# Designs tried in a protein design chat: VH-VL binders against a5use3. Part 3

Target 1, 222 residues: a5use3
Amino acid sequence: MVIHAIVPVKELHRAKQRLARVLDAHERRALSLAMLNDVLVALSYSPVSRIIVIGRDVETGHTARAHGAAFVIDQSAALNDALHQAAADIPDHAAALVAPSDLPLLGAEDVIALTCISGDKPGVAIAPAHDGGTNLLLVSPVVGWTFLFGPDSLTHHIAAARQRHLPVHLLRLPHLERDIDDIDDLIWLAQQPGDTSAQRLARMFLERKGAQLWQSSDMPPH

## First folded at step 11 (VH-VL)

Design b6
Fold by ESMFold2, fold request of step 13:
Structure b6 (fold): chain C 222 residues (1-222), chain A 117 residues (1-117), chain B 107 residues (1-107)
Amino acid sequence: as target 1 above (222 residues)
Amino acid sequence: QVQLVQSGAEVKKPGASVKVSCKASGYTFRSYAMHWVRQAPGQGLEWMGWINTYTGKPTYADDFKGRVTMTTDTSTSTAYMELRSLRSDDTAVYYCARDIGWGMDVWGQGTLVTVSS
Amino acid sequence: EIVMTQSPATLSVSPGERATLSCKASQSVDSYLAWYQQKPGQAPRLLIYDASYRATGIPARFSGSGSGTEFTLTISSLQSEDFAVYYCQQWYDWPYTFGQGTKLEIK
């Protein structure tokens, strides 16, 4: 099976705004790019044949190129339109994998698991999000598929698969379900096993904030 | 050679409409959004809006909302901007420009629209 | 909307000298700033994007710097073709507003 991964990337200045109480704009930008880097590393060691990053930042494009990914300029300002734009480069018979740029702790084994549960046959494999959304989506073949990310997207994607007579496989991946939105999430990320770029930054930021707390009496907002 | 070629100058009366074309060549038209920018005589640049060339969906600056329509024809790689209910202060050079995400890297030559009684 | 203010309105400089043009945003635009050059009767030309990167084909004498609310375009060793109007534009959020322009003229 030929798999093309699509990694949609939010405009960096709009990303991780809840962390503004503990991270400045430079730190939030760096965290977002580190998380993108980690997703691209995981995909580069997975069975995907091609990675397509779609976004609107110069540094997002540089990060994509550093991993041999194609970079598509997002002209839509809407996630599903951006996904359809990126999918235009995917051959009709190929599979598409959608992986958000901010999935924590994504590994190549997660992508392999999605491929295995579908059996390398026509179908849709979904890693649900904790809130009724979609963390990972693998569609084979991509031809005729409509991306329906957003509120209640798990239900909408299941319905779309049924309309196309594609079997649906669900795979729970709890380590991907934690959003990194506040100080407690950053602490959680730092405490997990591993040495991803985002984990290294989280540990560094928390060391600096710990030292700042002793020196300034300020408490991290959350 | 990436190029944007606009339609020729136009003279209009107040209350009329004008439709400016912008024909793209040398690149994949649907891969880049198109902006429209105008410049009144002796004045600076004014952003009017942009159109997503993959979906055909436009976004308009507030000052033009209700009077402007931006469209595309992907079969001819052409973007269009129509401005309705023209006023004398709409006299300007109108530019199309290709969106690369962080700037407008290629501009059309400009189309002078003169609105005069 | 984000207001972009350029200064000075006109800058008189001799060929071979250095010009420094300023652009101020009414709120932080991070690094999302572009600079354009416009000569009489011509369309604008992209010079700088993302505050400091030179566009393809732009001579090394053009450089951009700044972040947040304050940005500078510097032109070293001015050439005769550099006397033009320069505009900044923010790319932080639509409407993607332009500054009023700085006219760079021969002293």
Scores: ipSAE 0.616, ipTM 0.847, lowest interface PAE 1.9, mean pLDDT 91
Fold by ESMFold2, fold request of step 13:
Structure b6 (fold): chain C 222 residues (1-222), chain A 117 residues (1-117), chain B 107 residues (1-107)
Amino acid sequence: as target 1 above (222 residues)
Amino acid sequence: QVQLVQSGAEVKKPGASVKVSCKASGYTFRSYAMHWVRQAPGQGLEWMGWINTYTGKPTYADDFKGRVTMTTDTSTSTAYMELRSLRSDDTAVYYCARDIGWGMDVWGQGTLVTVSS
Amino acid sequence: EIVMTQSPATLSVSPGERATLSCKASQSVDSYLAWYQQKPGQAPRLLIYDASYRATGIPARFSGSGSGTEFTLTISSLQSEDFAVYYCQQWYDWPYTFGQGTKLEIK
């Protein structure tokens, strides 16, 4: 099948706000761009025919172009509207893969597994999120599909697929189910195997913060 | 190449409405949002709102909500702004401008709307 | 709503000299700032975006700097065509507000 990936990217100043306790605005921006880079690397080594990044930041556009991805200006802050806007460039008979920009441990093998589980037939393949959401969504064909990301999106996408008589395939990918939202998540990311751009930044930030805490306290950081 | 051409100047009485058009050419109309900005004589620029040209969904500045309607016609690549219940302090030049995510890179020539008793 | 304040209101400078225009935001807007030039009877023209990037076709004498709450537009060697009104605009969050303008006039 012919697969077009859509990578929606939140405005950088609105991303990772829960990390503001430990990272300043510049560090959060850099982390978000590093995660986008890692997702684009993973997609570039997968059987995806095209990558469409939709966002609203100059540096998001630069990152997309550096990976040969198309860049579409997001006209709204609403995720499902952005997905429909990006999908307008996908031929009706092709498949759409939605991959969030903030999956720092995504690998090409995850995308390959998702594409293989649906086979060469019409259907919907989903990698669920831990919270009842959707981490990866592959829809074949894309024509007539309505994206329903948001609360309980896994349930809503399964229902939409069944209403269209499309088989549903679920693929649980536990290493993708953890959001990077607080310092414990950042520590977890830094400790995982691998050397992604986001992991290198996480390790660097934690090293700096540990050194700063050590200089400013009676007890060493852990 | 890329161009926004607005409708001509208008003179209106208080309480009337005005509808300004903005015809785009040289680019894919539905790929970029459109902003509307006005400028009273001798004054600065005032942002009025924008419209998502793919969905047709507008967002209005609070001062204009309830009096303004922004629409598009994709078949003619034209954006419209209608301002109702006109007052004398609505006398201004009204501009459309293309949104590239980080600025307004192309502007229409402006439409003078004069509201006089 | 984010208030953008420009100073000075009017700046008188001789051709060939340097002009420095200031724009201050009521809260941090990170780097999300654009600068526009408006000549009499014309629509504004985008000069600078994202605080420091020059728009296509804008001469190198125009430069932008700053982040957070304070931003500067610098024109290094004024030409006769540069005498105009200059506006900053934040792109951090809608409403995408403008500063009130700085008129750059010949001394």
Scores: ipSAE 0.655, ipTM 0.854, lowest interface PAE 1.5, mean pLDDT 91

## First folded at step 18 (VH-VL)

Design m4
Fold by OpenDDE, look of step 18:
Structure m4 (fold): chain C 222 residues (1-222), chain A 117 residues (1-117), chain B 107 residues (1-107)
Amino acid sequence: as target 1 above (222 residues)
Amino acid sequence: QVQLVQSGAEVKKPGASVKVSCKASGYTFKSYAMHWVRQAPGQGLEWMGWINTYTGNPTYADDFKGRVTMTTDTSTSTAYMELRSLRSDDTAVYYCARDIGWGMDYWGQGTLVTVSS
Amino acid sequence: EIVMTQSPATLSVSPGERATLSCKASQSVDSYLAWYQQKPGQAPRLLIYDASYRATGIPARFSGSGSGTEFTLTISSLQSEDFAVYYCQQWYDHPYTFGQGTKLEIK
């Protein structure tokens, strides 16, 4: 099965807004790019045949190209519209893997596992998020598919698959289920095994913030 | 090579409408959004809006909302901008320009629209 | 909307000399800033994007710098073809507003 991966990337200045209390704009951008890097690394070691990054930032484009991925200029702020735009370059019979850029702990093994459970036959494989969302979506074939990311996207994608009489495979990947949205999430990320770009950056941020907070007694150092 | 070719100059009376076309070639039309920018004589550039060429959905600057309509014909790789209820201060050169996310890299040659009684 | 202010309105410089053009944003636009050159009777041409990257085919004498609210376009050694009007534009948020332009003329 030929798999094309789509990596949608939110505008960097709009990414990780929830972390604004902890990280400045530059730090948030850096974190977003680090996460993108991690996702692209994971995909590059996975059985995907092509990676398509869609976004609107120069640095996003640079990052994509540095990893040998195609870069598509996003014409819409709506995620699903962007996904459809990116999917336009995927052959109708091929599979599409949607991997959001904010999965810093994504590994090639996760993609392999998802492809494995899906098999070579038409179907939909989903790694659900903890909040009823979708972390990863594998659809084969991509032709005729409607992306339904957003609230309750798991249910929506399952329903869409059923409407098309496609089998649905679910794969729980706990290490991908936690969003990085606040200081506790950064701490969590930094404490997980591994040494991804995002983890290193999180550790660095926490070290700097911890030092500042330690001086103010707002938070113990890590 | 990438080219944007616009329709010819227009002379209109106040209250009339004008529709400017922009034919794109040399690239995949639906892969890049199209902006419209105008420039009054001796004045600066004014962003009017842009259109998603993949979906056909436009976004307009507030100053033009209600009077402007941007559309595309993907079969002919052509973008259109219609401006209604024309006033004398709408006299300007109107440009279409290709979006690359962080700038406009290719521009049409411009279309002069003159509004006079 | 984000207001872009360019200065000076007119800049007179001799050929071979250095020209420095300023663009200021009413609020931070990070690096989402482009520069355009426009000659009489012509459409604008993209010079710089993301504040500091030269567009394809743009000579090395053109350079952009800055972030946040302060940006600068520098022409290290002016050539005769460089005398034109220069505009900055922010791409941070809608509407994508332009500066009012700086006319670079020969001294």
Scores: ipSAE 0.840, ipTM 0.918, lowest interface PAE 0.6, mean pLDDT 94
Fold by ESMFold2, look of step 18:
Structure m4 (fold): chain C 222 residues (1-222), chain A 117 residues (1-117), chain B 107 residues (1-107)
Amino acid sequence: as target 1 above (222 residues)
Amino acid sequence: QVQLVQSGAEVKKPGASVKVSCKASGYTFKSYAMHWVRQAPGQGLEWMGWINTYTGNPTYADDFKGRVTMTTDTSTSTAYMELRSLRSDDTAVYYCARDIGWGMDYWGQGTLVTVSS
Amino acid sequence: EIVMTQSPATLSVSPGERATLSCKASQSVDSYLAWYQQKPGQAPRLLIYDASYRATGIPARFSGSGSGTEFTLTISSLQSEDFAVYYCQQWYDHPYTFGQGTKLEIK
């Protein structure tokens, strides 16, 4: 199976806006790029044959090329349109793996596990999110597939697979259950085991703001 | 060589419509969005909107919404901008320009549209 | 809508001298700022993108700086071909607005 990974990246100035209460624009930009770096590292150690980053920032393009990934200029305001645009560069018979840039605890082992479910046969493999969404999506073949990320995307992707008569495989990956999107997520990330680029930045930012953040914020439940 | 070639100058009366074409060559048309920018005589540049050349979906600046239609023909690598209900203050040079995400790197030669009674 | 204000409106400078052009945004646009040069009868030409990167083929005498709300285009050792109108444009949010321009003319 030939797998092309798509990593959609939101415009950096629009990313992580709920963190603006505690991180300035430069810090949020750095965090977003660190998370992208972590995802690209994980993918580079996985069985994907090509990585396509789609985005609209100069630094996103530089980060993609530094990892040997292709960079596509995002022409759309919507995630699913960007995914379809990036998928146009994937051969019809190949598989597409969608990996969001905001899962900084993604490891190569997660991608390997997802890719092993279908083997060389047509099908759809999904790592569900805890909220009814989709953390990872592998579709083989990619031709004719409709990406339906967003609210209830797990249900919508299962329905799309059934309409195309593709078997569906679900794989829960617990350490991917949380996106980094607000201050509580940042605290949670800093507290998890590991030493990703995003984790190092999260720890540094929280240490810099420590008295204010830790005294005024809710601690994660773990 | 990347090139954007626009249709020729037009003279119109108030209330009419104009449709300007922009033919692209030297690159993959569907990989880059197309902007439309106008410039009234002796004035600065005004962004009118842009069109996603992969999907055909446009985004219009608010001042032009309702009067402008942007389209593409991917088989001929051509973008179009139609402005309706023309007024004298629509007299301008209209440019197409290729999007690269952080700037417009190639521009058409411009199309003068003159609106006069 | 983000308003871009350029100053001065006209800058009269001799060849070989240094020119400094200012662009101010009505709100932060981070580094999402491009500069263009336009000569009479021609389309604009991209000079600088993302505040400080030179576009392909732009001579080193052109440099951009700034972030947030205040940006500067500097042209060192002006050449005769540099006398033109210069526009800044923000790429932070739609509509992608331009400044009103600065005319750089021979003194």
Scores: ipSAE 0.713, ipTM 0.858, lowest interface PAE 1.1, mean pLDDT 91

## First folded at step 19 (VH-VL)

Design i1
Fold by OpenDDE, fold request of step 21:
Structure i1 (fold): chain C 222 residues (1-222), chain A 117 residues (1-117), chain B 107 residues (1-107)
Amino acid sequence: as target 1 above (222 residues)
Amino acid sequence: QVQLVQSGAEVKKPGASVKVSCKASGYTFKSYAMHWVRQAPGQGLEWMGWINTYTGNPYYADDFKGRVTMTTDTSTSTAYMELRSLRSDDTAVYYCARDIGWGMDYWGQGTLVTVSS
Amino acid sequence: EIVMTQSPATLSVSPGERATLSCKASQSVDSYLAWYQQKPGQAPRLLIYDASYRATGIPARFSGSGSGTEFTLTISSLQSEDFAVYYCQQWYDHPYTFGQGTKLEIK
């Protein structure tokens, strides 16, 4: 199965606004780019044939190209419209993997796992978010598919798959389910295993700000 | 090479409408949004709005809402800007320009629209 | 809307000299700032984007700097073809407003 990955990237100055109390604009921007970098690294080590980054920032474009990804200039503020734009030149019978740029702990193994459960037959594989959203979406074939990201997107994507008579495969990835929105989330990110770009920044920010790191079992529920 | 070729000069009466065309070539039309900018004689540049060439959805500056309509014809790679209820102060050179997310890198040659009684 | 203010309105400089043009935003636009050059009877030409990146084909004598609310376009050594009107434009938020322009003329 040929997989084309789509990475939608929010405008950097609009990203991670909830962290404004903790991080200044520059720090938020850096964190967003670090997360994008991490996602692209994960995808580059995954069985993905092509990566398409869609966004509207120079630095996003630079980051995309640095990883050998195609960069598409986003013409829309709506995520789903952007996704359709990005998917426009994907071969009809190819698969599309949508991976948002704000998944700081995404690994190649996650993508491989998602691909594995989907198999080589037509179908939809989803990594659900904790709030009924969609963290990862793998659709095969992409032709005729309508992206339905947003609130309750899990339910909507499942329904769309069923309407097309496609099997649905769900994969829970707890380490991807926590959004980074506040200082507790940054602490959580910093405390997770690994050394991603986003984690390094989180640790640096926390150190700089004198935040105490505590052992926490505050993981998103399954 | 990228080119934007606009329609010719127009002379209109107050209250009339004008529709300016902008034909794009040398690139994939639907991959880049199109902006419209005007410039009154001896004045600065004024951003009017832009259109998503993939979806066809436009966004207009507040000053033009209700009077302007931006459209595209993907089959001919042409963008259109219609301005209605023309006034004398609408006299200007109107430009189409290709969006690259952080600027407008290619511009049409401009279309002079003169509104006079 | 974000108001962009350019200064000076007119700048008189001799060929070979350095020209410095200012653009100020009423609120922070981060680095979302472009500069354009417009010669009489011509369409504007993109010079600088994202505050400091030169567009394709733009000579090295043109440089942009700044962030937030203060931006500068510098022409290190003015050439005869550089005398024109220069506009800044913010790309931070709609509407994408222009400055009123600076006319660079021969002293």
Scores: ipSAE 0.916, ipTM 0.954, lowest interface PAE 0.5, mean pLDDT 95
Fold by OpenDDE, look of step 19:
Structure i1 (fold): chain C 222 residues (1-222), chain A 117 residues (1-117), chain B 107 residues (1-107)
Amino acid sequence: as target 1 above (222 residues)
Amino acid sequence: QVQLVQSGAEVKKPGASVKVSCKASGYTFKSYAMHWVRQAPGQGLEWMGWINTYTGNPYYADDFKGRVTMTTDTSTSTAYMELRSLRSDDTAVYYCARDIGWGMDYWGQGTLVTVSS
Amino acid sequence: EIVMTQSPATLSVSPGERATLSCKASQSVDSYLAWYQQKPGQAPRLLIYDASYRATGIPARFSGSGSGTEFTLTISSLQSEDFAVYYCQQWYDHPYTFGQGTKLEIK
């Protein structure tokens, strides 16, 4: 099965706004790019044949090209429209993997697991988000598919698959389900196994800011 | 080579409408949005809006909302800009320009629209 | 809307000299700033994007700097073909507004 990965990237100045209390604009931008880098690294070691990054930032384009990915200039503020735009040149018979750029702990093994569960036959494989959204979406074939990211996208994608008489495979990936929105999330990210770009950056930020490396919930009883 | 070729100069009366065309070549038309910018004689550049060439959805600057319509014909790789209810201060050179996300890298040669009674 | 203000309105410089053009934004636009050159009777030409990157084919004597609200276009050694009007444009938010332009003329 030929898989084309699509990585939609929000405008960097609009990314990680919820972290504004913790990180300045430059830091948020750097974190977003680090996460993008990590996603692209993960995809590069996965069985995807092509990576397509869609966005509107110069640095996003640079990052994409640095990893050998194609870069598409986003013409739409709507994620699903952007995804359709990015998928426009994907062969009809090929599969599409949608991987958002803000998955800080995405690994090649996650993509491999998703591809494995889907198999070589037509179908839809989804890694659900914790809030009923979609973290990863694998659709085979991509022709005729309508992307339905947004609130309750898991249900919507499942319904879409059923309408097309495609089998649906779900894969829970808990390590992808935590959003990075506050200082506790950054601490969490920094404390996870591994040494991704985002993790290194999180650790650096925490050190710089003198943040405690313990979440209130992780503090040992006195 | 990328080229944007616009339609010829127009002379209109106040209250009339004008439709300027911009034919693109040398690249995949639907891969780049198209902007419209005008410039009154001896004045600066004024951004009018842009159109998503993949979806056909336009965005207009507030000053032109209600009077401007941007469209595309993907079969001919042509963008159109129609300006209605023309007045004398609409006299300007109108440009189409290709969007690259962080600038406009290719421009049409411009179309002079003169509005006079 | 974000207002872009260029200064000076007119800059007179001799060939071979350095020219410095300013562009100020009414609010931060980060690095989402482009510079254009326009010669009489011609369409504008993209010079700089994202505040500091030269567009394809633009000579090294052109450089952009700045971030946030203050930006500068510098021409290190003016050539005869560089005398034109220069515009800045922000790409941070709609509408994508232009500065009023700086005319660079021969001293």
Scores: ipSAE 0.893, ipTM 0.943, lowest interface PAE 0.5, mean pLDDT 95
Fold by OpenDDE, fold request of step 21:
Structure i1 (fold): chain C 222 residues (1-222), chain A 117 residues (1-117), chain B 107 residues (1-107)
Amino acid sequence: as target 1 above (222 residues)
Amino acid sequence: QVQLVQSGAEVKKPGASVKVSCKASGYTFKSYAMHWVRQAPGQGLEWMGWINTYTGNPYYADDFKGRVTMTTDTSTSTAYMELRSLRSDDTAVYYCARDIGWGMDYWGQGTLVTVSS
Amino acid sequence: EIVMTQSPATLSVSPGERATLSCKASQSVDSYLAWYQQKPGQAPRLLIYDASYRATGIPARFSGSGSGTEFTLTISSLQSEDFAVYYCQQWYDHPYTFGQGTKLEIK
């Protein structure tokens, strides 16, 4: 199965706005780019044939190209419109993997697991978010598919798959289910195992700001 | 080579409408949004809005809402800007320009629209 | 909307000299700032994007700097073809507003 990965990236100055109380604009941009880097690293070690990054920032483009990814200029702030735009040149018979840029703990093994559960036959594989959203979406083939990211996107994507008589495969990835939107999330990220770019940056920020790190790791809400 | 070629000069009376065309070539039309900018004689540049060439969805500056309509024809790689209820202060050179996310890198040659009684 | 203010309105400089143009935003636009050059009877030309990157084909004598609310376009050694009107434009938020322009003329 030929997989094209799509990485939608929000405008950097609009990303992580909920962290504005603790991180300045520069820090939020850095964190967003670090997360993008982590996602691209994960995808580069996964069985994807092509990576397409869609966004509107120069630095996003630089980061994409540095990882050998194609860069598409986003014409819309709407995520689903951006995804359709990015998917425009994907062959009809190929699969599309949507991986948002704000998954700092994404690993190649996660992508491999998702591809394995989907198999080589037509179908939809989803890694759900904790809030009923979608963290990862693998669709094969991409032709005829409508992206339905947003509130309750898990249900919407499942319904869309069924309407097209495609089997649905769900893969729970708990380490991806927690969004990094507030100081508690940032602390959580810093406390997780591993040493991703986003984790390093989170640790640096927290140290700089004198935030206390707890020994126990918080789990994403169920 | 990327080119944006606009329609010719227009002379209109107050209250009339004008529709300016912008034909794109040398690149994939649907891969770049199109902006419209106008410039009154001896004045600065004024951003009017832009259109998503992939979806066809436009965004208009507040000053033009209700009077302007931006459209595209993907089959001919052409963007259109229609301005209605023309006034004398609408006299300007109107430009189409290609979006690259952080600027406008290619511009049409401009279309002079003169509104006079 | 974000208001962009350029200064001075007119700048008189001799060929070979350094020119410094200012652009100020009413609120922070981070690095989302572009500079354009416009000569009489011509469409504007993109010079600088993201505050400091030169567009393709732009001579090295043009440079942009700044972030937040204060931005500067510098021409290190003015050439005869550089005398024109220069505009800044913010790309931070809609509407993508322009400055009123600075006319660079021969002293």
Scores: ipSAE 0.914, ipTM 0.953, lowest interface PAE 0.5, mean pLDDT 95
Fold by ESMFold2, fold request of step 21:
Structure i1 (fold): chain C 222 residues (1-222), chain A 117 residues (1-117), chain B 107 residues (1-107)
Amino acid sequence: as target 1 above (222 residues)
Amino acid sequence: QVQLVQSGAEVKKPGASVKVSCKASGYTFKSYAMHWVRQAPGQGLEWMGWINTYTGNPYYADDFKGRVTMTTDTSTSTAYMELRSLRSDDTAVYYCARDIGWGMDYWGQGTLVTVSS
Amino acid sequence: EIVMTQSPATLSVSPGERATLSCKASQSVDSYLAWYQQKPGQAPRLLIYDASYRATGIPARFSGSGSGTEFTLTISSLQSEDFAVYYCQQWYDHPYTFGQGTKLEIK
């Protein structure tokens, strides 16, 4: 199977706005770029043959090129339009993998697992999000596919696959189901095993703002 | 190598419409959005809007909504801007310019539209 | 919409000297700012993007700086071809508004 990964990246100034209570605009931008870097590292160690990053920021383009990814200028703020634009350069018979730029714990093993449950046959493999959405989508072949990200996208993608008579495979990946949207998520990320770029930034930000952000105030009695 | 060539100057009466063309060459037309910018004589630049050349969907600045239509013809790599219900204060040079996400790197030569009775 | 204000309206400077042009945004636009040069009878030319990156073919004497609400275009040693009108434009949010321009004149 020939897999082309698409990594859509929102305009950086619109990303991670709920973290504004803790992080300034520069810190939020840096965190978003670190997460993109981590996703691209994971994809580079996976069986994808090509990575396509689509976005509208100079630094997003620089990060993509640093990983050997193609960079496409996003002409639209609409996620599904951006995905179709990026997919235009994918051969009809190839598979498309959609991987969001904000999955800081994505590993190559997750991509491998998703490809394994699809086998080498036409089909759709989905890693659901906790909220009825879609964290990862692998569709083979990509020709004729309509991306339906947004509210209830899991249900919509399953329906789209069935309308095309493609089998659907679901793979739950719990470590990908938590979005980094608020301070509790940032603390959680900092506490997870590993040493990703996003984790290093999360730990650095939390330590600079206070040691107690690492621990709860309800320590058990000694 | 990248080139944007616009249609020639136009003279119109108030209430008429004008349609300016912008033919692109030297790059993949559907890969870059197209902006439209105008400049009244002796004045600064005014952003009118842009069009997604992949989907054909436009975005119009509020001052032009209801009077402007932006379209593309991908088979000829051409963008169009039509301005309706012309007034004398629509007299300007109209430019097309290629989007790169953080600026407009190539501009057409400009099309003078004169609105006079 | 985000209002971009340039100052001064006209700047008179001798060849070989430094010119400093200012652009102020009505709200933060982070680094999402471009600068253009326009000579009489010509289309604008992109000089600087993302506040500080020089566009292809732009001489090193042009530099951009700033972030947030305050931005500066500096021309470190003016040449005769640099006397023109300069515009800033924000790329933060629709509509992508321009400043009103600064005319750079020979003194």
Scores: ipSAE 0.686, ipTM 0.863, lowest interface PAE 1.5, mean pLDDT 91

